# Designs tried in a protein design chat: VHH binders against DNA replication and repair protein RecF (recF). Part 2

Target 1, 363 residues: DNA replication and repair protein RecF (recF), of Pseudoalteromonas atlantica (q15zz5)
Amino acid sequence: MKLDSVQIRNLRNLQHVTFKPSHGVNFILGINGSGKSSILEAIHYLGFGRSFRTSKHKNVIQNEQESFTVFCECLEDSTTQRLGLSRSINDTVSVSINGIKGNKVSDLVSLLPVQIFTPQSSDILLGAPKLRRKYIDWCLFHVEHSFLTCSNAYSRLLKHNNALCRKQQVGYANPQRVYWTDLLAQYGSELTEFRNAMMTRLIPLITSNLAQFLPEFCVEISYYRGWEKGLELNEALTKSADRDYKNGYISVGPHKADVRFKISGKPAQEVLSRGQLRMLVAALQLATTQCLMSYTQKTCIFLLDDVGAELDAAKREVFIDRLLESNTQLFVTAIEEHQLEFIDKYQNKKMFHVEHGQVREES

## First folded at step 11 (VHH)

Design q2 (from m4 with A50Y)
Fold by ESMFold2, look of step 12:
Structure q2 (fold): chain B 363 residues (1-363), chain A 121 residues (1-121)
Amino acid sequence: as target 1 above (363 residues)
Amino acid sequence: EVQLVESGGGLVQPGRSLTLSCAASGFTFSEYDYSWYRQAPGKQRELVAYIYGGSTLYADSVKGRFTISRDNAKNSIYLQMNSLRPEDTALYYCAAELTWLFSGTEDTDYWGQGTQVTVSS
């Protein structure tokens, strides 16, 4: 679904903002501190249930307010949907779908696939493996309807099995240990099959995109499933059991998985400059957008924050063109108009100016 | 603030049935997943049943005998316990967790105080 209108209340410096975006590309101009990133943060909340800038929801609520709200109207199959989310100072969430409250966050975010490209997006490559797992899992969530249930079951079982490992009393055996380990292996194997299949879809797309964004490098892409080749997961769990009980945690499984990017045998982040890492991230995010369109026909809402700092002019244009080819609604922030000199080529576009938390559409 | 209150425990004969309930308050009920756990004297707390999005997961020892359910209108979770056995004797806990894919560090499990189930003649 594409956003027809957006209403934001009490989010950072945005007291009350309403605007009607283009279904194509939306350019949001403003100086730093004007509120342009906060508009993207509002849309991000609709697609993730949380901020991309902070883990603390109360930091997003406007000072002296008890909550923020984000509402949108969207078009789906010629019908209009009305979606809303609010977060309160006590960290509670409220989701509304077509006037009905009490919906799960997952119900809302499944309707609005959102991706974001920010100055911090290179953290997917520079950060911990969990960020790369979330990259693939975001795509699985939107493409495979049973993925979330499997992932949640594995997470619960992992927590339980880790608790069993932490009980370190001598001579005290848990009589159900084999059952819980086998169940962890069952869901872990299923989770791994989801991820293997998704990586098989993504790698060709990423490779094709890298030929355009980083033609000077041959980036090797591989998926480490979280345990050694040649063993079923239940065998790997059995092999590690004594060590895991000694150490107090399960050391093998899909919670240890990673996506690895190498150039000449070295991690790509050791070879690539910061600008080149941003191009690798762009290739990754274009790939998930392409995969989403190919398998679901869903539109992606794509947020490009501070595009002038992250991409040179030629690369911005190519990236935007490729995203629009994948049935994507774009929201692009910039500080200065000259950073957007290419915009005249786009027919389905709108320009917005942000000043002191107020939004003005160019007439 | 946040509270989970179990009820429906008690002394029951082997082979009989019992329904546990858990009333939730202080948070948006429908946004959470729910579990029942039990802890027999001298044993580890074990997962009995888990419910998310209408899907369920059961410990092997209770499959076919126990049923977890939720009622969003009453903000309540239930555990229907049929064909009870002496080994089902335990303190039973209700738990809530937010298991969204992008959960943050403030998304903490909530636990009830427990309700005692004793199966004996």
Scores: ipSAE 0.128, ipTM 0.613, lowest interface PAE 4.6, mean pLDDT 85
Fold by OpenDDE, look of step 12:
Parts: C-alpha cells; structure tokens; sequence
Structure q2 (fold): chain B 363 residues (1-363), chain A 121 residues (1-121)
C-alpha cells in the first residue's frame, strides 16, 4: 500500500499535521528539531506499532497530552484503506482498520510494510545476532503468512524448555521433557526452513546490490541456522542436552541463528569503514524491499532519516534511485537543500518543509 | 497497573470439570498472547496451555482434556478443564506475553497470583 494522506496528532512537537505524500519520493526539509524525524516516527508507528527512536511511548506523546494519533489513507488495488493507531500515556494502544477498532497491531503492520534507514541502522552489523534475525524475520512476516504463528510458537516453547533446563531433578528421559523438546524441534525446524528459503532469495539480491554500492569489496554472506550442520534440530538438542541442563538454557536452535558477512575471511565490520558499513546496510534493506515486491507485489514504504549525514551525495542518489525502482514510496529527510541537489530528476516527487512542527508542501 | 486475576479454582472430584478464568487489566489485551501455567506442590511451574493468534498449544498431559480460549471483549482468558485427575492438582497461573516480533528486547511476561485447583476423591 501507498500512503495517500497522513494525519498526525499530538506526536512530539507535531500537534496537528496533515499532508498528502507523493506515491514516489517525498523530501522533507527542515532544521534540527523542526519535526522531520517525528514525521517519520509517525509513519514508523503505522508500520511497526512502535518508535524507532525510543521504547517509551510516553516520550513520544506531546507534552500535556494523553495520547497521540497517527492516521492514514492508503491505496491498494484501487481500494482505499483507512488505518489508524493511537498510543496513550498508559502505554495502551488502539488500532483502527477501516473504522473498526480492536484490531491487533500485527494486523495493521501486515498491511503496511515499512522500513527505515537511520544512523542506528548500522547496528544490524555491529550489534547482536538478534538484529540480523529481525532483519530476516521482517521480510518473512510480510511475505509468509504462517511465519508469525510459527515464530510465536517457537518463542513460547523456547521459554518453556529453558525453564525445564533449570529443573535439575527431572531426568532427560522424562516423557514430558521429550514431548516439549520434540515440539521445540518441530517448530524450530519449520522456522529455520522459512529463514533458509528467505536467505536463499535475499543473498543474490544483496550480492547484486553490493556490486553497485561497494564494488571494491567481495562480501561473503553466510547463514548460520543455530545448530551443527548435518544434524536435525532434534538430534542437535539431544546432543547438547547435558550442556543445556548444566547451563540452564537451550543452546542450539533458530534463536541462535545468525547472518555473517565476511571480507577476505574477516568480519565485514572489522574491515569496512563507517560509511562503507552504511552502504552494506543499505544493500541489505534494499534487498528486503526487492524481495517483498517480487514475491508479494506489495509496495514498501521506505524512510530515510537525515540522508545527508548517513551517505555521501553519490551514494544517496544511487540508493534513492534503486529504492524507487523497487516501487517504494520514499520519505527522505534532510537539513539543507544542497543535500538534495539531485531531486530535479525525479518526476513523481513532493517537497515538504517542516518548521516548528508545521508541515508545508512546496508548490 | 497491570493485573491478571485468576478465578474459578476449587476442590473437585476426579472426572469432574472446572473452568478457570483470567481477567486482564492495565494493558491492551489484544496485543498479547496468553498462557496457563501450573505449579504442583514440590514441583516447578509448568506450561499447561498457550494461545497465540488463532492457534493453541497444550502440554501432553492435558491434551484432549483442557481447552484454552480467549474473549477479547471481556479481556479474559479461560481454561476449560475436563476429566480432571489428582495429578492436575496445582496452583494455576495466567500469563500474558507481548508478541515477539513487535516486542522490544524485553522477554517479560505478566503473571497473575494464581488460583488453586485441587482434585481429590
């Protein structure tokens, strides 16, 4: 879906904002503190149910207000969808889909694929393996309908099995333990199959993107599923059982999965500069967008926050061009106009100016 | 304040049925998955049933006898327990967990105080 209209109420310095974005690229210009990132944050809430800036919703609500609301009208296949999300100071959430309240955030998010590129996006490479799992899982969530159910089941089973590992008095041969381990293996295997299939799709796309974004490097991409090669998950769980019970947690499975990036046998994050790492991340996110389009025909909303600070001029242009080629609706924030000198080449674009929490479309 | 309050426990004879209820407040009910746990005397807490989306998961020991369900309009979770056995005797807990994909880094569940179920002849 593409956003036709956006309404924001009581979100940080945005008291009441309404704008109609282009279905192509939208440039948002404003000085620091004007509210540019807040606009992206509002859209991010529609795509994730949360902020990319903070885990505390109360900090996103405008001062002295009880809640903020983000509302949009979206177009898909000539049908208009009305989507709304509200967060209150008590951390409750309200979701509205076509005037119907009581829907889950996941229902809303499933309708509106959103990605964001920020200064923190490099954490996907620098941070814990969990972030790389989330990278894959975002794509799976939007591409595979049964993924969420599988993932949730595995998560709960993992928690339970971890708890069992902490119980020292029950032998490994306990039928109950066997039962739970088998279930864990079942759902874990299914989850891993999803991820394997997705990675098989993503790796060629990433590699292709990197040929353009980082041609000076050969990046080797590998997926570690979370347990020993050649073993079924059940076998791996059995093999690690003694250790797991000693340690009090399950040490093998898709919760230990990781994506590895290497250059000349070294971790990419040790070889690449900060700027180069950002381009690698850009290649990753572009790949998921490409994958989404290819397999679902869904359009992705892509948010670029402070693009001038994140990428050099040449790389900014290339990244934007490639995203638009993937039928994304793009929102790009910038501080200064000179950072967007290349915008004249885009036919389907709008320019917005943000000042003191107000948004004005440039005529 | 987040609250989960269990009810419906009691003393019953083997073979009888009992329905437990868990009333949730202080958070958006629909955003969470829910589970029933139980803790028998001298034993550790164990998962009994889990409801996630439209799917359910059960412990092998209760499969076919227990049914977990939810009512979003009432912010409540239920556990229908049929064909009760003495080994089902335990303190039963309701738990709420935010969907993993949309949850932050926090693996925190909300828990109730529990309701006692005693199955005895």
Amino acid sequence: as target 1 above (363 residues)
Amino acid sequence: EVQLVESGGGLVQPGRSLTLSCAASGFTFSEYDYSWYRQAPGKQRELVAYIYGGSTLYADSVKGRFTISRDNAKNSIYLQMNSLRPEDTALYYCAAELTWLFSGTEDTDYWGQGTQVTVSS
Scores: ipSAE 0.565, ipTM 0.814, lowest interface PAE 1.3, mean pLDDT 92

Design q5 (from m4 with A50L L98T)
Fold by ESMFold2, look of step 13:
Structure q5 (fold): chain B 363 residues (1-363), chain A 121 residues (1-121)
Amino acid sequence: as target 1 above (363 residues)
Amino acid sequence: EVQLVESGGGLVQPGRSLTLSCAASGFTFSEYDYSWYRQAPGKQRELVALIYGGSTLYADSVKGRFTISRDNAKNSIYLQMNSLRPEDTALYYCAAETTWLFSGTEDTDYWGQGTQVTVSS
């Protein structure tokens, strides 16, 4: 869905903000501390239920307030939706969909695919494998109806099986152990099938994008499923069982999976410069946007925070152009207009100026 | 102030039924998956039933006899226990877990204090 209007109350320095974005690209200008990233944070809450800036929801609530609220009206194929999220100082969340309360955050975020590109987005490449698993899983969540329930079941079974390993380590055994391990293998195999299929879809898209963003490199992309080749997961779990019980955790399975990026046999993060890593991340993010549009016809909302610090001018323009070609609604923050000198070419655009937590649309 | 309060336990004859309830408060009920665990004297705590995303899982020992369900309107989780056996005697716990990927929090599991079920004649 594309946002027709956004209302933000009591979020950081944004006391009460209302604006009507373009369905195309929205440029949000302001000095640091004016509130421009807080506008992106509000939209990010609608798409993730959390902040990209802090894990502490109370730090997002405006001082002396007991909650913040983000509300929007959306359009998707001629249908108007009213969506809202509120978080309180006591850490409760309230989700409203078309006036109906009691919805899950997952119900809300499934309607509003949101992605964000920040200076920290290179962590996908530089960080732990969990971040690369989340990259795949974001796309799976929006494309595959049953992915979330499978992933949650696997997570619960993994926690239970790890607890069984720890208790056996200290001399306690559960007679149901084989049953629980077999269930773990069942859901782990299904999760792996989802991820293999998604990687088959993503790799061609990433490769195509890299020809445009990093033409001087041939990036080899592979998926490690989390256990040795040639074994079914139940066989791998049986093979590792003695070590797992000695160590107190399950050491094989999709929770150990990774996506690997290599150039001439070396990890790409050891070869690429800082700017080249940002371009690889841009190629990854564009690929998930393209995949979403191709398989679901859903629109993506894309947040590009501090574009002047993250991408040079030519790359900003190319990235924005490619996102718009994927039926994406863009929100781009910058400090000064000269960082966006190419914007005159966009017909479906709006400019907003942010000062002291207030937003003004430029005509 | 998250609270999970189990009730409905008691002494019951073999072959009879009990319904356990778990009342949840202090958080957004719909954001969690729910499970029942039990712990018999001298044994480790074991998973009995799990309800997640409209699906259920059961321990092998209770399949076909126990049913987990949830009622979003009452913020409650239930365990219907039919055809009870002496080996079902245990302290029964309700548990809640957040969905980390799309949750507003990354908190760990929450547990109730338990309700005792004793099956004997």
Scores: ipSAE 0.278, ipTM 0.699, lowest interface PAE 4.1, mean pLDDT 85
Fold by OpenDDE, look of step 12:
Structure q5 (fold): chain B 363 residues (1-363), chain A 121 residues (1-121)
Amino acid sequence: as target 1 above (363 residues)
Amino acid sequence: EVQLVESGGGLVQPGRSLTLSCAASGFTFSEYDYSWYRQAPGKQRELVALIYGGSTLYADSVKGRFTISRDNAKNSIYLQMNSLRPEDTALYYCAAETTWLFSGTEDTDYWGQGTQVTVSS
């Protein structure tokens, strides 16, 4: 689904903004503090239900306002969808789909695959394994319809099983414990199957992308499912039961899964420079976009924030080109025009100028 | 202010039915999953039933007897308890949990004060 129109109200310095993006690439130019990132943040809310900049919705609401609203009209298969999200100072959320209120954020997000590349995106490599799980899960969420239910079930069961581990009075042989552990294993196994299948799809794409983005390196990609090889999850849970009860948490399962990137046997983050890490991340995100397109024929909305700061000119152009080849609707922010010297080659493009929270389309 | 208020508890004879209600306020009801817990005297709190999206999970001890449901229009969760047994005697708690897949924050859990269910001859 591609955005045909976007309306933003009371989001940071954006009081009232309306624009019609190109279905191709949209360049957003403005000085620091003009509101460029806020525009991306608005779109990000539609794709994730949250900001990429802060965990506090209150901080995103314009001063002295009670709420912000992001609204869009989208086109899919010649059908127009009307989507809206509002956040209030009390952290409540309102989602509207085609005029119907009371929908879940997940319902909205399912309609709008969004990705974002920011300076913080390198955290997928530098941060905790959870971020790499989220990377996989984003793709699964948009590609596999049954994934969310499975994931939610596992999460709930995990929470409950962790609680059981903390209870000293519940013996290992307690039938109730066995029951809940078995369920955990069931859903965990299913979740892992989803992830395995997705990784099988992603790894070739990532590798192909890296051949272009980082040709000087051979990156080995591996998936750790979260428990010992050769064991079923139930067996692994049983094997770790004493330890888990001692520690007060389940130590094996898909919640411990990780994606590992190695170069010459060393973690990639120890070998690569900051710039090179960014290119690795770019390759990862491009791969998920490619995967989405290949399996669902859905269009991904891709947000590229402060591209001039994140990538050199050559890499920036290559990344944008490859994203557009994957039928993405692209939004690219920049501070200076010289950072976008290559934009003339794009036929389906729009330029927007942001000044003091106002957006103007360049004619 | 976030509130979960349970009701419907009481004294019933074995084999009878009871419906518990939990009214939620102060947060977006549709964005949470809901569960019923119970704590019997001298025992630890245990999960009884969970509703997440359109799916439900039950403790083995209540499976086939209890039904958890939700009404988004009323911001309420229900627990229909059939064929009650003395071992079902407990303080029953309603809980709200959020596990948004793309959330950057930890899960937030809200709890009610509980409603007493006593099954006795």
Scores: ipSAE 0.745, ipTM 0.886, lowest interface PAE 0.8, mean pLDDT 93
Fold by OpenDDE, look of step 13:
Structure q5 (fold): chain B 363 residues (1-363), chain A 121 residues (1-121)
Amino acid sequence: as target 1 above (363 residues)
Amino acid sequence: EVQLVESGGGLVQPGRSLTLSCAASGFTFSEYDYSWYRQAPGKQRELVALIYGGSTLYADSVKGRFTISRDNAKNSIYLQMNSLRPEDTALYYCAAETTWLFSGTEDTDYWGQGTQVTVSS
């Protein structure tokens, strides 16, 4: 879905904002603190149910207000969807879909694939394996309808099995332990199959993107599923049982999966400069956008925050072009107009100016 | 204030049925998965039943006898316990857990104080 209209209320310095974005690229210009990132944050809430800037919803609510609201109208297959999300100071959430309240955040998010490129996006490479799992899982969530159920099941089972590991009272031979471990293996295997399939799709796309974004490097991409090769998950769980009970957690399974990036046998993050790492991340995110489009025909909303600070002019243009080729609705923030000197080439675009929490469309 | 309050426990004879209820308040009910745990004297707390989305999972020991359900309108979770056995005697807890994918933070778990179920002749 593409956003036709966005309404924001009481989100940080955005008291009441309404704008109609282009279905192509939307440039948002404003000085630091003007509210550019807050606009992206509002859209991010529609796509994730949370902020990319903070884990505390109360900090996103405008001062002296009890809640913020983000509302949008989207067009899909000639049908207008009305979507709304509200967060309160008590951390409660309200979701509205076509006037129906009581929906889950996941229901809303499923309708709006959103990605964001920020300085922190490099953490996908620099941070813990969990971030790389999230990268895959985002794509799976939007591409595979049964993924969420599987993922949730595994997560719950993992939590329970970890608890069993911590409490050694049931013993390895306890039928209940075996039962829960078998279930964990079942759902874990299914989850891994999803991820394997997705990685098979993503790796060629990533590689292709890297040929353009980082032509000077050959990046090897591999997927570690989270347990030893040649073993079924159940076998691996059995093999590690003593260790896991000793340590108090399940040490094998898809929750230990990772995506590895290597250059000449070394971790990519050790070889690449900061700027080059950003390009690698750009290649990754572009790939998921491409994958989404190819398999679901859904459009992705893509948010680029402070693009001038993140990428040089040539790379910015290339990245934007490639995203637009994947039928994304793009939102790009910038501090200075000269950072957007190449924007004249885009026919389907809008320019917005943000000042003191007010948004004005440039005529 | 976040609250989970269990009710419905009591003393029953073997073969009888009980329905436990858990009333949730202070958070968005629909954003959580729910489970029932039990802890017998001298034993570890064990998972009895889980409801996630529209799906359910049960411990092998209670499969076919217990049914977990939820009522979103009432912000409540239920555990229908049929064909009760002495080994079902335990303190039963209701738990609420956030989903991993969209929480953005560590899983927040809420627990009730428990309701006692005693199955005895």
Scores: ipSAE 0.702, ipTM 0.873, lowest interface PAE 1.1, mean pLDDT 92

Design q5 (from m4 with A50L L98T)
Fold by ESMFold2, look of step 12:
Structure q5 (fold): chain B 363 residues (1-363), chain A 121 residues (1-121)
Amino acid sequence: as target 1 above (363 residues)
Amino acid sequence: EVQLVESGGGLVQPGRSLTLSCAASGFTFSEYDYSWYRQAPGKQRELVALIYGGSTLYADSVKGRFTISRDNAKNSIYLQMNSLRPEDTALYYCAAETTWLFSGTEDTDYWGQGTQVTVSS
């Protein structure tokens, strides 16, 4: 789905903002502090249920207000869908889908796939494996309808099994520990099957994109499932049990999985410059956009925050072109219009100016 | 303010039934998955039942005897306990379980204060 209109109320400095984006590319200009990132944050809430800037929802609510609201109208198969999300000072969330309240955040975000590229997006490569697991899992969430339930069950079972390890570490054995470990293995195996299948889909797409974004490098992509080859997960858990009880946590399983990127045998982050790492991230995010479209017919909404600081001019244009080729609705923030000098070539575009929390469409 | 309040505990004879209730307030009920835990004197807290995404999971010791359910209209979770045994004696806790990715939950699980169940002759 693509946004036809967006209404934002009481979100940071945005008291009441309404605008009608292009289905193509939307350029949002403003100085730092004007509200342009808050516009992206509002759309991000529709696609994630959370802010990309803070974990504390009350910090997003405008001062002295009780809640913020983001509402949109979007097109699905010739019919208008009306979607809304509100978060209150008491940390409750309210989701509205076509006037019906009481929906889960996961119901809303499944309808509106959103991705974001920010100054921190290189953390996918520079940071902990958790970020690379989230990369795979975003795509799985939108492609595989049962993924979220399986992933949540595994995470809960892992927490319980870790607690059993800690108690056994200090001498409190639970007679049901084998039962819980076997159940962890069952869900862990299912989770791993999802991820293996997704990586098989993503690697060719990433490789194709890298030929365009980083043609001077041959990036080797591999997936580590989180335990040694040749063992079923229950066997691996049994083999590690003494160590896990000594250390107080489960040391093998899909929670230890990682995606590895190497160039000539070295980790890519040790070879690539910061600009080149951002191009690798762009290739990754384009691949998930392509995968979503190929397997679900869903369109993606893509947020490019601070494009002038993160990508040089030639690479901005290429990345935007490839996203638009994938039927993506794009929102791009910049400080100055000259950072977007290439925009005249886009036919389906709109320009918005943001000042003091107010949005004006350029005529 | 988040609140999970268990009720329905008490003294009951072996073989009898008991229904525990957990009333939730102060957060968006539908965003969470729910579980019951129990802690017998001198023992570690253990998971009894989990309800998630339309599915349920049970500890081996209670499977077939206990049933977890939820009523979204009443913001309540229940544990139906049949064929009670003395080893079911424990303080029973309701928990609101955090989820991962694309949820409206906070990053912290919520716990009730517990309701005592005592099974004895």
Scores: ipSAE 0.324, ipTM 0.721, lowest interface PAE 3.8, mean pLDDT 86

## First folded at step 13 (VHH; from q5 with W100V L101W)

Design t5
Fold by OpenDDE, look of step 13:
Structure t5 (fold): chain B 363 residues (1-363), chain A 121 residues (1-121)
Amino acid sequence: as target 1 above (363 residues)
Amino acid sequence: EVQLVESGGGLVQPGRSLTLSCAASGFTFSEYDYSWYRQAPGKQRELVALIYGGSTLYADSVKGRFTISRDNAKNSIYLQMNSLRPEDTALYYCAAETTVWFSGTEDTDYWGQGTQVTVSS
């Protein structure tokens, strides 16, 4: 779905903002602190139920207010969807879908695929394997309907099995342990199958994107599923049982999965410059949008925060062009107009100016 | 204030039924998964039943006898216990859990104080 209208209330410096974005590219200009990133943050809440800037919702609520609200109207198949999310100072959340309250955040986010490119996005390469799992899982969440159930089941089972590992009193031969481990293996295997399938789809797309974004490098992409090759997950869990009980946690399974990027046999993050790493991340995120489009025909909302600081002019243009080719609704923030000199070539665009929490559309 | 309050426990004879209730308050009920745990004297706390979304999981020992359910309108979780056995004697706890995926924060777990279930002839 594409956003037709957005309303923001009491979100940081945005007291009351209403705008109608283009279904193509939307440029948001403003000085630092004007509220550009807050606009993106509002949209991010619709797609994730949370901020990309902070884990504390209370910090996103405007001062002296009890809650913020983000509301949007979207079009899908000639039908208007009305979506709303509110967060309160007490960390409670309220979701509204077409006037119906009491919905889960997951119900809302399932309707609006959103991605964001920020300076922190490089952490997908630099940070823990969990971030790379999240990368895959985002795509799965939006592409595979049964993924969430499987993932949630595995997560809960993992937590329980970890608890069993810490409680050495149950012993390896305890029928209850065996039972829960078998279930963990079952759902873990299913989860891994989802991820394998998704990676099979993503790798060619990523590689293709890299040919354009980083032509000087050959990046090898591999997926580690989280346990030894040649073993079923149940076998791997059995094999590691003693160690796991000693350590107090399950050491094998999809929660240990990782995506590896190598150049000439070395980790890509050791070879690539900061700018080059950003291009790699851009290639990754573009691939997920491409995958989403190809398999679901859904449109992705893509947020580019401070693009001028992150990418040079040529790279910005290429990235934006490729995203638009994937039928994304794009929001791009910038500090200065000169950072957006190439915008004239886009026909389906809007320009917005942000000043002191106010948004004005440029006519 | 976040609260989980269990009720419905008591003394029953083998073969009888009990329904435990857990009333939740102080957080968004719909955003959490829920479970029942039990702890027998001298034993470790064990998972009895889990409800996540529309799906349920049960310990092998209670499968077919116990049913976990939720009522979002009442912010309550239930455990229907049928065909009770002496080995079901334990303190039963209700738990609420949320995932990092949508919260952006670490998993948060809330626990009740428990309700005693005693099965004895």
Scores: ipSAE 0.726, ipTM 0.886, lowest interface PAE 1.0, mean pLDDT 92
Fold by ESMFold2, look of step 13:
Structure t5 (fold): chain B 363 residues (1-363), chain A 121 residues (1-121)
Amino acid sequence: as target 1 above (363 residues)
Amino acid sequence: EVQLVESGGGLVQPGRSLTLSCAASGFTFSEYDYSWYRQAPGKQRELVALIYGGSTLYADSVKGRFTISRDNAKNSIYLQMNSLRPEDTALYYCAAETTVWFSGTEDTDYWGQGTQVTVSS
């Protein structure tokens, strides 16, 4: 779904901002502290229900205010929707869809696939496996109808099974232990099948993108499902049970899954420069955009924060071109116009200047 | 200022039914999943039932006898307990459980103070 208009109230230094983005590419210029990343943060809230800069929602609310609000009108498959999200200082959230309140954040975010590329996006490669699991799961959330229910069930069962391990660690065996472990295995196997199928779809797309972004490397992509090859999950849980009871947690399953990237047998992060790692991340995120369009016909909103610092000059234009080829609505922040010298080639574009929390459209 | 207040407990005869209620306030009700836990004397707290999205999960010992439900209009969660047995005797707690991904919750579960259910002749 593409944004036709955006209204932002009381978000950081943005007191009242309204603008009408292009369905193509939107360039947002301003110095640090002007509010350009806060505009991306507002759109990010529509697509994730949270900030990419802080976990504390009250820190996003403008000083002296009780809440912030982000509202948009958007188009998807000739259907126009009015969507709003508000977060209050008392940590409540309100979601409005076409004037009706009481909706879940998950209802809102399912309508607006949003992705973001920031200075921290290389953490997909450098960080903990949970970030790579989130990469897969974002795509599954938007593509597979039953994924969210399965993922939530697994997480709840994992929490409960971990508690059972801790109880047995101190001598309290639960007579329903096998029942709960069997349920964990059932949902864990289903979750793993979702992720295996998604990786099968993503790997060819990533590989194709890497041929353009990192042609000098052959990146080997593999998925570790979270337990040893050749066992069903129930068998793996049985095999690890004594260790898990002694240690007080489940050590096997899709919560331990990872995506691994290797070049000539070595982890890619040990071979690639910082700039090359960012190109690998760009290839990953382009692949999920391509997958989304291929399997759902959904349009993606893509946020590029501080593009001049994150991508080398030779690849900025190529990345933007490839995103736009996937019918993506793009929002790009930059400090200086020279970082965007290629923009005259784009027909469907708008330029916005941000100063003191105010937005001006150029033209 | 978050509150989960359980009610509806009491003394009942084996084989009878009881409905527990849990009234929630101080947070965005729709963003959470909900569960009932119980703690029998001398035992650890155990999960009884969970409602998440449009789905439910039950402990094996209560499956077919207990039903969890929620009423978003009243910000309330219920546990219908049928065919009660003496081993169901416990202090029953309502919990608001954080969900994963794409939610408006914080990373904090909320718990009620509990309501006593005693099943005895």
Scores: ipSAE 0.457, ipTM 0.798, lowest interface PAE 2.9, mean pLDDT 87

